# VHH binders against Low molecular weight phosphotyrosine protein phosphatase 2 (primo-2): the designs that were tried, part 15

Target 1, 164 residues: Low molecular weight phosphotyrosine protein phosphatase 2 (primo-2), of Drosophila melanogaster (Fruit fly) (p82891)
Amino acid sequence: MGKRSQKSSVLMVCVGNLCRSPIAEAVMRDLVARAGLQGEWHVESAGIEDWHSGHQPDERALNVLARHNIEYNGKARVLAPEDFLEFDYIFAMDLSNLAALRRMAPKGTTAKLLILGNFGLKPDERIIEDPYYDIGEASFEEIYRQCSIACRNFLKQARLKQIM
Key: E = the ipSAE of ESMFold2; O = the ipSAE of OpenDDE; V2 = 0.75 times the mean of E and O plus 0.25 times the DockQ between their complexes.

## First folded at step 9 (VHH; framework vhh_gocatamig_d2)

Design q4 (from n2 with I31S S53Y; at its last look DockQ between E and O 0.57; V2 from the best seeds 0.00; counts 0 for: unsure alone 60.5 < 65)
Fold by OpenDDE, look of step 11:
Structure q4 (fold): chain B 164 residues (1-164), chain A 120 residues (1-120)
Amino acid sequence: as target 1 above (164 residues)
Amino acid sequence: EVQLVESGGGLVQPGGSLTLSCAASGSTFSSYALAWYRQAPGKKRELVAGITYGGRTRYMDSVKGRFTISRDNAKNSVYLQMNSLRAEDTAVYYCAAHTWSEPYGRLDYWGQGTLVTVSS
């Protein structure tokens, strides 16, 4: 699914759409909902790799979201070329993701490719690290924190038309 | 279930090089994310390098530029080329395979480990 008509659209992107980008999507959706902006914002997530298409997010991600009273029912999907045309903002979790997005972006892409953590986070904590290989949920909790801050600040800036 | 067997560990001098290999059993090697972990004496096991299904890599900061993880699906193997070895690289290195199985989530398989000792 692409951009909904007359809405600003955000695509959260990580490697497999299992860990980081689902959290980011869920958090963003939650913020949008709490602000009563569902009619103005469309949010999805996708992965650079398609190996887990159709899969639920990592249970650690779901657990963390649940602990923060955020429900998420999405399934993993792979990034598609049309996403670069349909979404206004495509957020990478880290520099590797961003590099991949830039490589994948077709000619004529209109999407702004950005690092999510650049919004509101301190310079040394702007990278949302891949937690896939980690043990436990601590890294996922940190990701939630980062996404909460970043998404909030992004939404604020976007509404003020301050995004370049 | 997947069995992993590491090889290539040993004693090397600082600045030296080693290549670790890990051979996996089974026929679905391409469906695993692979990684090398290490555990030094008195420390927790930590990720050294990971490689996704699609070959995307991740490294711990201290090994960036020195270590290279690669995979050969045809050989059901993953490798860790370690260059410019340092004393602090001394550890037991473990091969790991990670796969996804719903509804259980990620499944982890571990090798027995291979000792790498960097000492003059």
Scores: ipSAE 0.480, ipTM 0.792, lowest interface PAE 0.8, mean pLDDT 92
Fold by ESMFold2, look of step 9:
Structure q4 (fold): chain B 164 residues (1-164), chain A 120 residues (1-120)
Amino acid sequence: as target 1 above (164 residues)
Amino acid sequence: EVQLVESGGGLVQPGGSLTLSCAASGSTFSSYALAWYRQAPGKKRELVAGITYGGRTRYMDSVKGRFTISRDNAKNSVYLQMNSLRAEDTAVYYCAAHTWSEPYGRLDYWGQGTLVTVSS
């Protein structure tokens, strides 16, 4: 049948689809693969803005993923209205991303719109901050750490049927 | 290739105001983001404010409500209006352009800096 009927599906969203959401996508996909669940989960990422459509991620995001032995070959794409019907979960990195998702969601949206960091992160770490203006790679490594914890905890909760 | 030149720095008393300008010798108004950073002696360079092509702004916490970033694509310029200046705002201020190019991806361009001194 259709893709939605065979797999659980996750869309990771940030503003440009260059920094945070590619890391979140790559980490989630890697966790799924290591758990032998690639037949059960589909993972993508997208951006709220389309300025960067077709661009590779920020090199700092690619560097942090490479240091953790995670391959990423995706390119930026803009969030489409269809995503709200096709994905089970759409994850925002921060509150402004979530607000944008809520404004963009069409009537009849079936996707759950969630903050990724609400899964397993301490309250002061739940916002996965935009690293775009930061100098160097330290904030990208922190984003990787946050995504690793959050994706692992989300996957555990989803498999235990604990997500509303 | 982009060259950024800052201007408007100088000496000002606490509580005063100052406007920084950054002009490009190339096309920088099409860059995804333009920003002002600052560096005081012995400290790391830090973001002060950034603005995207769509007008979305970001400010460091200590300047929120006091500083305003804006861009003018017709003049190929970015501005930082600084109000209620404090001694702690003393630094060299750098204009930056955050761009994209194939095949290199993200490229950053920096100005040479303009000194802002806030003292009695």
Scores: ipSAE 0.636, ipTM 0.855, lowest interface PAE 1.5, mean pLDDT 89
ESMFold2 (binder alone), look of step 9: mean pLDDT 78; pTM 0.791
OpenDDE, look of step 9: ipSAE 0.364; ipTM 0.742
ESMFold2, look of step 11: ipSAE 0.583; ipTM 0.839
ESMFold2 (binder alone), look of step 11: mean pLDDT 78; pTM 0.790

Design q5 (from n2 with G105S; at its last look DockQ between E and O 0.03; V2 from the best seeds 0.00; counts 0 for: pae E 9.9 > 2, placed apart)
Fold by OpenDDE, look of step 9:
Structure q5 (fold): chain B 164 residues (1-164), chain A 120 residues (1-120)
Amino acid sequence: as target 1 above (164 residues)
Amino acid sequence: EVQLVESGGGLVQPGGSLTLSCAASGSTFSIYALAWYRQAPGKKRELVAGITSGGRTRYMDSVKGRFTISRDNAKNSVYLQMNSLRAEDTAVYYCAAHTWSEPYSRLDYWGQGTLVTVSS
């Protein structure tokens, strides 16, 4: 576990932690690193459902990240109750993720539950859709684009203390 | 809403074969993935196999090469062919439907379950 006590912490969440949330995690970490903010931000990802804990992300996600010169070595894990206490921000990829997070959140949770795509994206592009049923890498490339924009804008707003 | 009904469970000897069937009804056009889960006594429910509407499959490691999931869209049905069954495969097997609906919500539906017992 990282030194979370002195850092702002972000948890990216999707259904299985295989497709969307790993991309979001990787992109956020990359942005943080490029900005020299590794000492201020901690980023992880998790899945709502325990489909493939310990599994590497979908190869399409890894291929897209690699194409953009981002290395990712994380493994899938399931969301834990403790995450709601340890993370400042928990990001859902879509509305169903958010609903699940809200249902799962224990009483007294201080984590902000948010839609990642609400940051910087056009209204019709704010949902990062599940690519599980899609063919090819196109959806994953789009997810990368969405995450890039959203994470950048989130980081900017967070640093300016503009997150409600 | 989606309804799921499993069939095909039963008692089988180790090394034997069994085919589970699941019939979906209701808003079946919203189903983007069908799956089989199992739950053994004292254990958590776990994914056995899943199949998307496009035919993409996913298996748990312990059943790879032994189990095959297939889908008949015309019949709104999913099947699990289980070969080379082992005692550790003993569980209640559940059919699941994962649906996508507006506004960008995923709903999961479950069957009642069918018992598979592998014993000599």
Scores: ipSAE 0.066, ipTM 0.436, lowest interface PAE 2.9, mean pLDDT 91
Fold by ESMFold2, look of step 9:
Structure q5 (fold): chain B 164 residues (1-164), chain A 120 residues (1-120)
Amino acid sequence: as target 1 above (164 residues)
Amino acid sequence: EVQLVESGGGLVQPGGSLTLSCAASGSTFSIYALAWYRQAPGKKRELVAGITSGGRTRYMDSVKGRFTISRDNAKNSVYLQMNSLRAEDTAVYYCAAHTWSEPYSRLDYWGQGTLVTVSS
């Protein structure tokens, strides 16, 4: 009798769950699927603010994902206290997101609260900046690039049991 | 659609203050994220400050502590209080409104711009 594999769970978080965290979720889910690991990993995203619950992501995020052959059907949702107990990893995109997560985390939180960009990105690229007020799609393409590197490196480290 | 009209620009000495205003007609501001952008001669337009529909604010690093964005949804207006002005703040300032409307694509509206000159 061997040990059963435990399904690992990842929650990608930004402010509105419209721009950065949907890209990160989609990239991580696609990576998991391409690696044949769907039975071992669960991926979601959520927002710190609830103004956009039920909305589709920013069209620029969807366009960038489509250009990279990734379809995304999720809708925005707000973080709940239960997320801090149910997810193994909760990823912030920037330091403001991380600070908010730490303030919102209930007593007894078991999730690891991490900066996504700390995985495989150079120090000056580790912050995945809020693109909401930017013009055009260039910053969304950069976010895709950052997420691709970070998610690949995180998954590699997690599978080698090198995380915390 | 919405029309945005900026006002309050002008000539000011370094260390001085100005208040920019942006008024909307034709639509309600309450659902919009509102922002001020600026464009100096020969440079790309850049975000200066933004304010969400819920009132959260964001500033570019060089203006933090000197500029304050605020909104008055009842009057369909957004304001930028600029204090401790520097020569580097010289630019045309643009008001923008960003909406998120289901099932439609995001819509962006821009004002005509108001010139701020910080000189001498």
Scores: ipSAE 0.006, ipTM 0.363, lowest interface PAE 9.9, mean pLDDT 84
ESMFold2 (binder alone), look of step 9: mean pLDDT 80; pTM 0.814

Design q6 (from n2 with I31S A33F; at its last look DockQ between E and O 0.01; V2 from the best seeds 0.00; counts 0 for: pae E 13.5 > 2, placed apart)
Fold by OpenDDE, look of step 9:
Structure q6 (fold): chain B 164 residues (1-164), chain A 120 residues (1-120)
Amino acid sequence: as target 1 above (164 residues)
Amino acid sequence: EVQLVESGGGLVQPGGSLTLSCAASGSTFSSYFLAWYRQAPGKKRELVAGITSGGRTRYMDSVKGRFTISRDNAKNSVYLQMNSLRAEDTAVYYCAAHTWSEPYGRLDYWGQGTLVTVSS
């Protein structure tokens, strides 16, 4: 399938699509909505591994989003080869994700594979760490913060056509 | 419901080795992510090592090359081999089992912990 018509498309990717990438997706959608850009941007998320397809996100992710008045109803899905053709931007949360994306990318992919945290975050804060096995919600709150900053800056740069 | 019981903790000198064991009862481990956590005085509990149902492992950076996590599904047990122990490894070590269950989400089971003290 080709790229979605008339919209820029973003795919947020983490390992299982339970923790980081759902937050990133929700945050990006919220930013797009608040800016009135729903007609210009399409946002999804996916996981590299197929462990939890169909599952709702980690409740800690949902709780953090809810605390920030963001509703999210997505279900986990695994990354598909077609995503590399359909999405303009595919964001990894960490270097391992990026490496996996690069390995998985089919010949002819047009998607830009990027680290989400490279947008607007300080160098030591650019990696969005996997929080799944952490205790409590603190890591998820941090992820929300990172995603908020990164998505905002990405959107700004993308609109200015500054992303290479 | 899964019950976890740790063993193997104790006092050891720096540079020494120790093997922690965790035995599960009530349910099989085969589908669980198994892990060792530790909590030092005044610090948060942190993941030391984990092993997936498929046998993939992960380690915190400070223990890489020194610690090895393994599982024996037949014995419904998980182990942590700790070599080249350091003073900073002193902590209560907890065995944990994690799984996902719809519609309840993530389920976590914890042992009571076993104290590891590294001191000369």
Scores: ipSAE 0.028, ipTM 0.372, lowest interface PAE 4.8, mean pLDDT 90
Fold by ESMFold2, look of step 9:
Structure q6 (fold): chain B 164 residues (1-164), chain A 120 residues (1-120)
Amino acid sequence: as target 1 above (164 residues)
Amino acid sequence: EVQLVESGGGLVQPGGSLTLSCAASGSTFSSYFLAWYRQAPGKKRELVAGITSGGRTRYMDSVKGRFTISRDNAKNSVYLQMNSLRAEDTAVYYCAAHTWSEPYGRLDYWGQGTLVTVSS
């Protein structure tokens, strides 16, 4: 006899939880659903700063997701101490995000703190850059592409039990 | 601000039980992540058990099924019930409360520690 484990859990993190991490969350959730794994995976996103708590994502993020037939209904929230114990994986979009996660993590953090782009992206594409001040939606479409590749590769590796 | 005081440590036989208590004073801790850590001689301090503001618990692998963390927000207290104690559980146990505050960033409060010794 064996015991059934709880869902695997993923938290996508950027600074404001308006642009990059909502796209990453939506893409990961969609991949999980398409693979029939929604009973096995839980996905959320959060921001390092609470300046935007309660706000909808940037309209450009929502537009890109809609063009790829992905619905997103989340609102910005700030990262909390319990996230570091409740989530198995916490993903940073860039190195500044990762440094902040390491600084914020309580002693005894059990979550793995990782760069999302390290999963399947070429070395020069691994940083998912902040698009906030860009004009138009081209950088948001690029972020969608990066997240799609990274989330797919992460899910494959996690299912093969290859994540360190 | 929060001050934490542990109690309940002492000498216990292997297989015995002990309840650690931690009382908070000052501001209420209902929104804080509460935890017990321990530090054995010559070793790093490590998380033993934690409980979120919403009541979700986590335990280090070696204590699962033997230790239970709980909180009583009305009494500003957190508890660690330790059963089936082993020699390797010997350590100073620390109560901790963690939160974030703008603009000060991470806030960590620690108790003074209470010694648990498990020996025959």
Scores: ipSAE 0.005, ipTM 0.169, lowest interface PAE 13.5, mean pLDDT 84
ESMFold2 (binder alone), look of step 9: mean pLDDT 82; pTM 0.820

## First folded at step 11 (VHH; framework vhh_gocatamig_d2)

Design r1 (from q4 with S31I Y104T; at its last look DockQ between E and O 0.66; V2 from the best seeds 0.72)
Fold by ESMFold2, look of step 11:
Formats: sequence, structure tokens, C-alpha cells
Structure r1 (fold): chain B 164 residues (1-164), chain A 120 residues (1-120)
Amino acid sequence: as target 1 above (164 residues)
Amino acid sequence: EVQLVESGGGLVQPGGSLTLSCAASGSTFSIYALAWYRQAPGKKRELVAGITYGGRTRYMDSVKGRFTISRDNAKNSVYLQMNSLRAEDTAVYYCAAHTWSEPTGRLDYWGQGTLVTVSS
């Protein structure tokens, strides 16, 4: 039902909403809260595919967040057409996510569709890769690192009105 | 309890072909993703190819165009057609099932492995 006029809004998107986008959501929400901006920013995450709706995140994602003292209680949900009108920013983790967002976006979409890693990361680190088939937690820690840098830089740029 | 049994490994000449098979049994729920991993001596286990219940595939770069993963959802079976085999493909190949269950969340099962040797 339309955009919130009192808050800036961010939606983090990956394929399943189990690995990358929950970490990105949690990191962004934590940054907003620690900066005292929770009354000004709204953060969610969603998945491109529906199979995982209602599932908790991959335990490796939860473990990396817990190691950084971030609690996460969200469940997977699928991206809906309304999201493209309700959110100011919709972030893809990789180029295939972005392509899917562009194909799914309804006529009249007002959200900015962006690659999260384009904010503050070096060129060779800008793709936040899908860790689903990886063994162990190392790639999840790297995703946390990428998200931390990107979310901090995005927030700074957005508050300075520098987002195109 | 999901059990995975691989077959189809063996000795093959460079440029040859093999088909690996894996049957997942004991599952009372749909298996989201089935995959093949491999491990050469002294190397880390790495993804070769994966396929979701809906048919979406992923391949490691070095096997694209040479290997094809497929699955039979009714049998919970996964197959790896390996063509144009090279010495670098020599490894133990493991079948994996990536599932989700309450209250555990993500739950992975591994086969015992099948050896593929590419040599003259």
C-alpha cells in the first residue's frame, strides 16, 4: 500500500533469502540502530524464489551474525510486486539478482535497483557471491565483511543525498 | 535419514566419458538441491555441479561445457555426465543432498565418494 513517507526504506534481495540477504539486512539494521536512526530507516530482505518462504536463514549466516553480536529473527519471504513501489532502494547481491529484479519490476516502479557491493568496495569485491554450495563458514564471514563496508558507505552517501 | 550411494566411477582415458549416478534414499521430504563435489589428494573438497528441485543448475568454471548435471525428482537421483575428461578431473567425487528440516534448518548429507581416475 504505497511508500512510507516518514522513513527511507531498503530491501535486500538474493535468490533464497537464506544466506546473503539476511546478513545484509541484519548488518544494515544494526548500523541504523547503533546510529540512532531506527525512526528514519526501514530495512527488510526478500528472495527471488519462493521455495524457502518461512524458513530460517542458513545456520552459517546466523552463526556469523552471532559472532558479531547481531541477533536475527527474520524468516525467508518472496519478493512481491508491491515491494517495487514500497521501497526506496532494492539491493541485488550479484548481477543475476539485478537482472531478475529488472525483469520482475512492474511498470511504474519507483524503487532504485542497485548492486549493494557498488558502495565502497573495490571493483574485484563488488559481487557478493552466492555461498549456498560452499563448505564451511569462511564465505559467510566474507559476505559479512562486504555487507558491513557496503552498508556503511551506502548509509553515508544516502544521508548526504549523493545516491543517483 | 537420507542415505546417498554413488556409482559410476573408475579408470578412463583422457578425452573419455563417464556417468556418475547417486540415489538418495530415506527422505520423507523433497530434497531442495543435489550436487556433486570432488576432492583431489591434497586439495579442498569443491563443488563440481549442483541442481535444485526446480532444475536450476550451477557449475564450476573448469567443467562448464564438458559436464552436465541432471536429476530425477521421482527417484531422488542425481547424475553427472562427464565428457572430455582431463587428468585434472581425477578425484574422489561425492554426492551431496542439501535439505531443510525442523528444527535443524539447513541439513546436508554426503555420500561416501566414488573414485574417478583419468590416466593413460
Scores: ipSAE 0.602, ipTM 0.853, lowest interface PAE 1.5, mean pLDDT 90
Fold by OpenDDE, look of step 11:
Structure r1 (fold): chain B 164 residues (1-164), chain A 120 residues (1-120)
Amino acid sequence: as target 1 above (164 residues)
Amino acid sequence: EVQLVESGGGLVQPGGSLTLSCAASGSTFSIYALAWYRQAPGKKRELVAGITYGGRTRYMDSVKGRFTISRDNAKNSVYLQMNSLRAEDTAVYYCAAHTWSEPTGRLDYWGQGTLVTVSS
């Protein structure tokens, strides 16, 4: 199976595709759109687990995105083996996600498996923590901040062909 | 609805061990994640450990290496093995079920809580 398109493609991945990766997807899409690069970039998100497939993101994620004037209508889906062949970049939110991606990656994987927070964030804030169990929306706001910085820097570096 | 019944709390000495259990009933098919929270006097309720249906776990930093959360889906139960207990672990521990149902979405259910006291 080949790449989905001539576009550069990014897949944001977290555990359930409910909290972090939807935010990351939405933020990345927003940045791409604002830059007029919709014809050059394709962005999706997925979860490692399949339990929430078809479900809406956590309402806290949607609320935070809405507060920042970002609309998101995606539904959760599970990561598929084909994703490792179709996407140029697959981003993990944390080290556990990355480890899972590495375990799941089939032979012949062409996707770069990366930590999203490695782009532009300070060393101590590069991990985008799972907010699922948290009370309130504060952690989701922080995730939005992290994703905003990381996605912006990634896009910048990618356009300059600086990503290894 | 989901009902949660906790057990296993009590008084233990520093360095001791304790196992908490929580049994879920009701619409257990809707439970995605089970978790243990705790609330100490004058403090906010905080996550201790969570476990997804798929067995992925999350721990608060201060309990890593000491506490282990496990789940038995067949029994609709979650457990918290607590080793090397410290005075600062003293709190009421709550079992939580995080569910998802159409069209409501996510609903959280809580147990009554069980007191864990770590004292010499």
Scores: ipSAE 0.879, ipTM 0.946, lowest interface PAE 0.5, mean pLDDT 95
ESMFold2 (binder alone), look of step 11: mean pLDDT 84; pTM 0.852

Design r2 (from q4 with S31I L107T; at its last look DockQ between E and O 0.69; V2 from the best seeds 0.00; counts 0 for: pae E 2.2 > 2)
Fold by OpenDDE, look of step 11:
Structure r2 (fold): chain B 164 residues (1-164), chain A 120 residues (1-120)
Amino acid sequence: as target 1 above (164 residues)
Amino acid sequence: EVQLVESGGGLVQPGGSLTLSCAASGSTFSIYALAWYRQAPGKKRELVAGITYGGRTRYMDSVKGRFTISRDNAKNSVYLQMNSLRAEDTAVYYCAAHTWSEPYGRTDYWGQGTLVTVSS
């Protein structure tokens, strides 16, 4: 699935599309919806690896989203070459994700490859760390916080056409 | 189910090296990630290193540059090369397999652990 016609499109990317990028997608969608901008923004998420394709996100991610009254019904999918052509923005959660995106990007890529946390977060909080191996939900709650701030600021800047 | 058997732990001097090995058996096809955790006395279990099926790695900050996790999918094994060992690396090291299956979702399996003692 690519961007919907005449919409700005955002793809949230992490390793497995299980933990971080689903949260980011859900948060972004929620923000867009609350702002009444569903007709202007298209949001998806994907993973660098395809092992979990078709799977639900980590239950901890879903739990955190639920606690914040955000519903998410997406399934994991793998990043595709076409995504680099169809999406305006592709967001990495961390530097390794970004590096992977850059390696995977085809020559004709038109997407802006960015770190999500660069928007609105303090320098030391800009990396959205992989919580997969962590015990408990605390890391996921932090990810939600980071995504909330970052997505809000991104949307604000994007609407003002201030994103390079 | 997945069974994990660790090996390679022992006593080493500071600055020394050890290689931990973990062999997985059972429903190994369901293993997405393998990892090493450690637990020191009085402390919580923490990730040392993790590796996905595709070879993507995650390290705790204190072991970066010193420890290397690797995976052999054909052997259903994971390894932890530990160099420049420090006293603070002393802990029981646990192998973990993080699996996914329908309809159960994610299931984590743990080895019994192997003791690594770094002492002069």
Scores: ipSAE 0.855, ipTM 0.939, lowest interface PAE 0.5, mean pLDDT 95
Fold by ESMFold2, look of step 11:
Structure r2 (fold): chain B 164 residues (1-164), chain A 120 residues (1-120)
Amino acid sequence: as target 1 above (164 residues)
Amino acid sequence: EVQLVESGGGLVQPGGSLTLSCAASGSTFSIYALAWYRQAPGKKRELVAGITYGGRTRYMDSVKGRFTISRDNAKNSVYLQMNSLRAEDTAVYYCAAHTWSEPYGRTDYWGQGTLVTVSS
């Protein structure tokens, strides 16, 4: 099969595509780049709601990424039915996101619908909580930490062909 | 600039009810999320309940089943119905509007707060 058809693809999903999924996308893309795997991995993010389409991420997410020397230039987009057929892995941040993904998935969905935090995080840390109503940046730094661990663990497992 | 005017605070007996109201003015755009936060002396301000323009709600665990948030999008107003009040609900309650503006992104507006005291 051709190189394009062998390229692994990851879609990070949260409600608005402003807070959690941009961080997860940026972290995963950075890990892929640092490993020299840009030719083998494609990473995006999307939101369940379309209210914020076209917006840049929450400034707190951008600030956390900048503190970790990660550039992010993406803008919010809404999840589309085609994503379920075009992406190999679609990651929910929490159980509500996963339920929404399962409800939205069309017949014939080939993507694996997974909780990102199930990779490498302790059971009590596996939910990457929605920081939308939080005050300040502390929860965004925690989200970065969770994403860093989870994306690294996922990439390791995927390269060893251990993802069910 | 969005201005938030809260009302409805006061003294209430344990087990009693109270309705908080907040009107947002000065907005030329729809406000994505309206919310109530609270702060007791010496504690951090924390979310009580939030509601999006489309009606999706979120509640802190300790108020689920007792408090109900609602909004009137035409008036840019948000309400918090508080039932079965407990002493632990005593706090200053703040109305908040969560908006988006370029190039600064997320922009939050806060009311001045209304005191709710639950005591015999």
Scores: ipSAE 0.518, ipTM 0.819, lowest interface PAE 2.2, mean pLDDT 90
ESMFold2 (binder alone), look of step 11: mean pLDDT 86; pTM 0.863

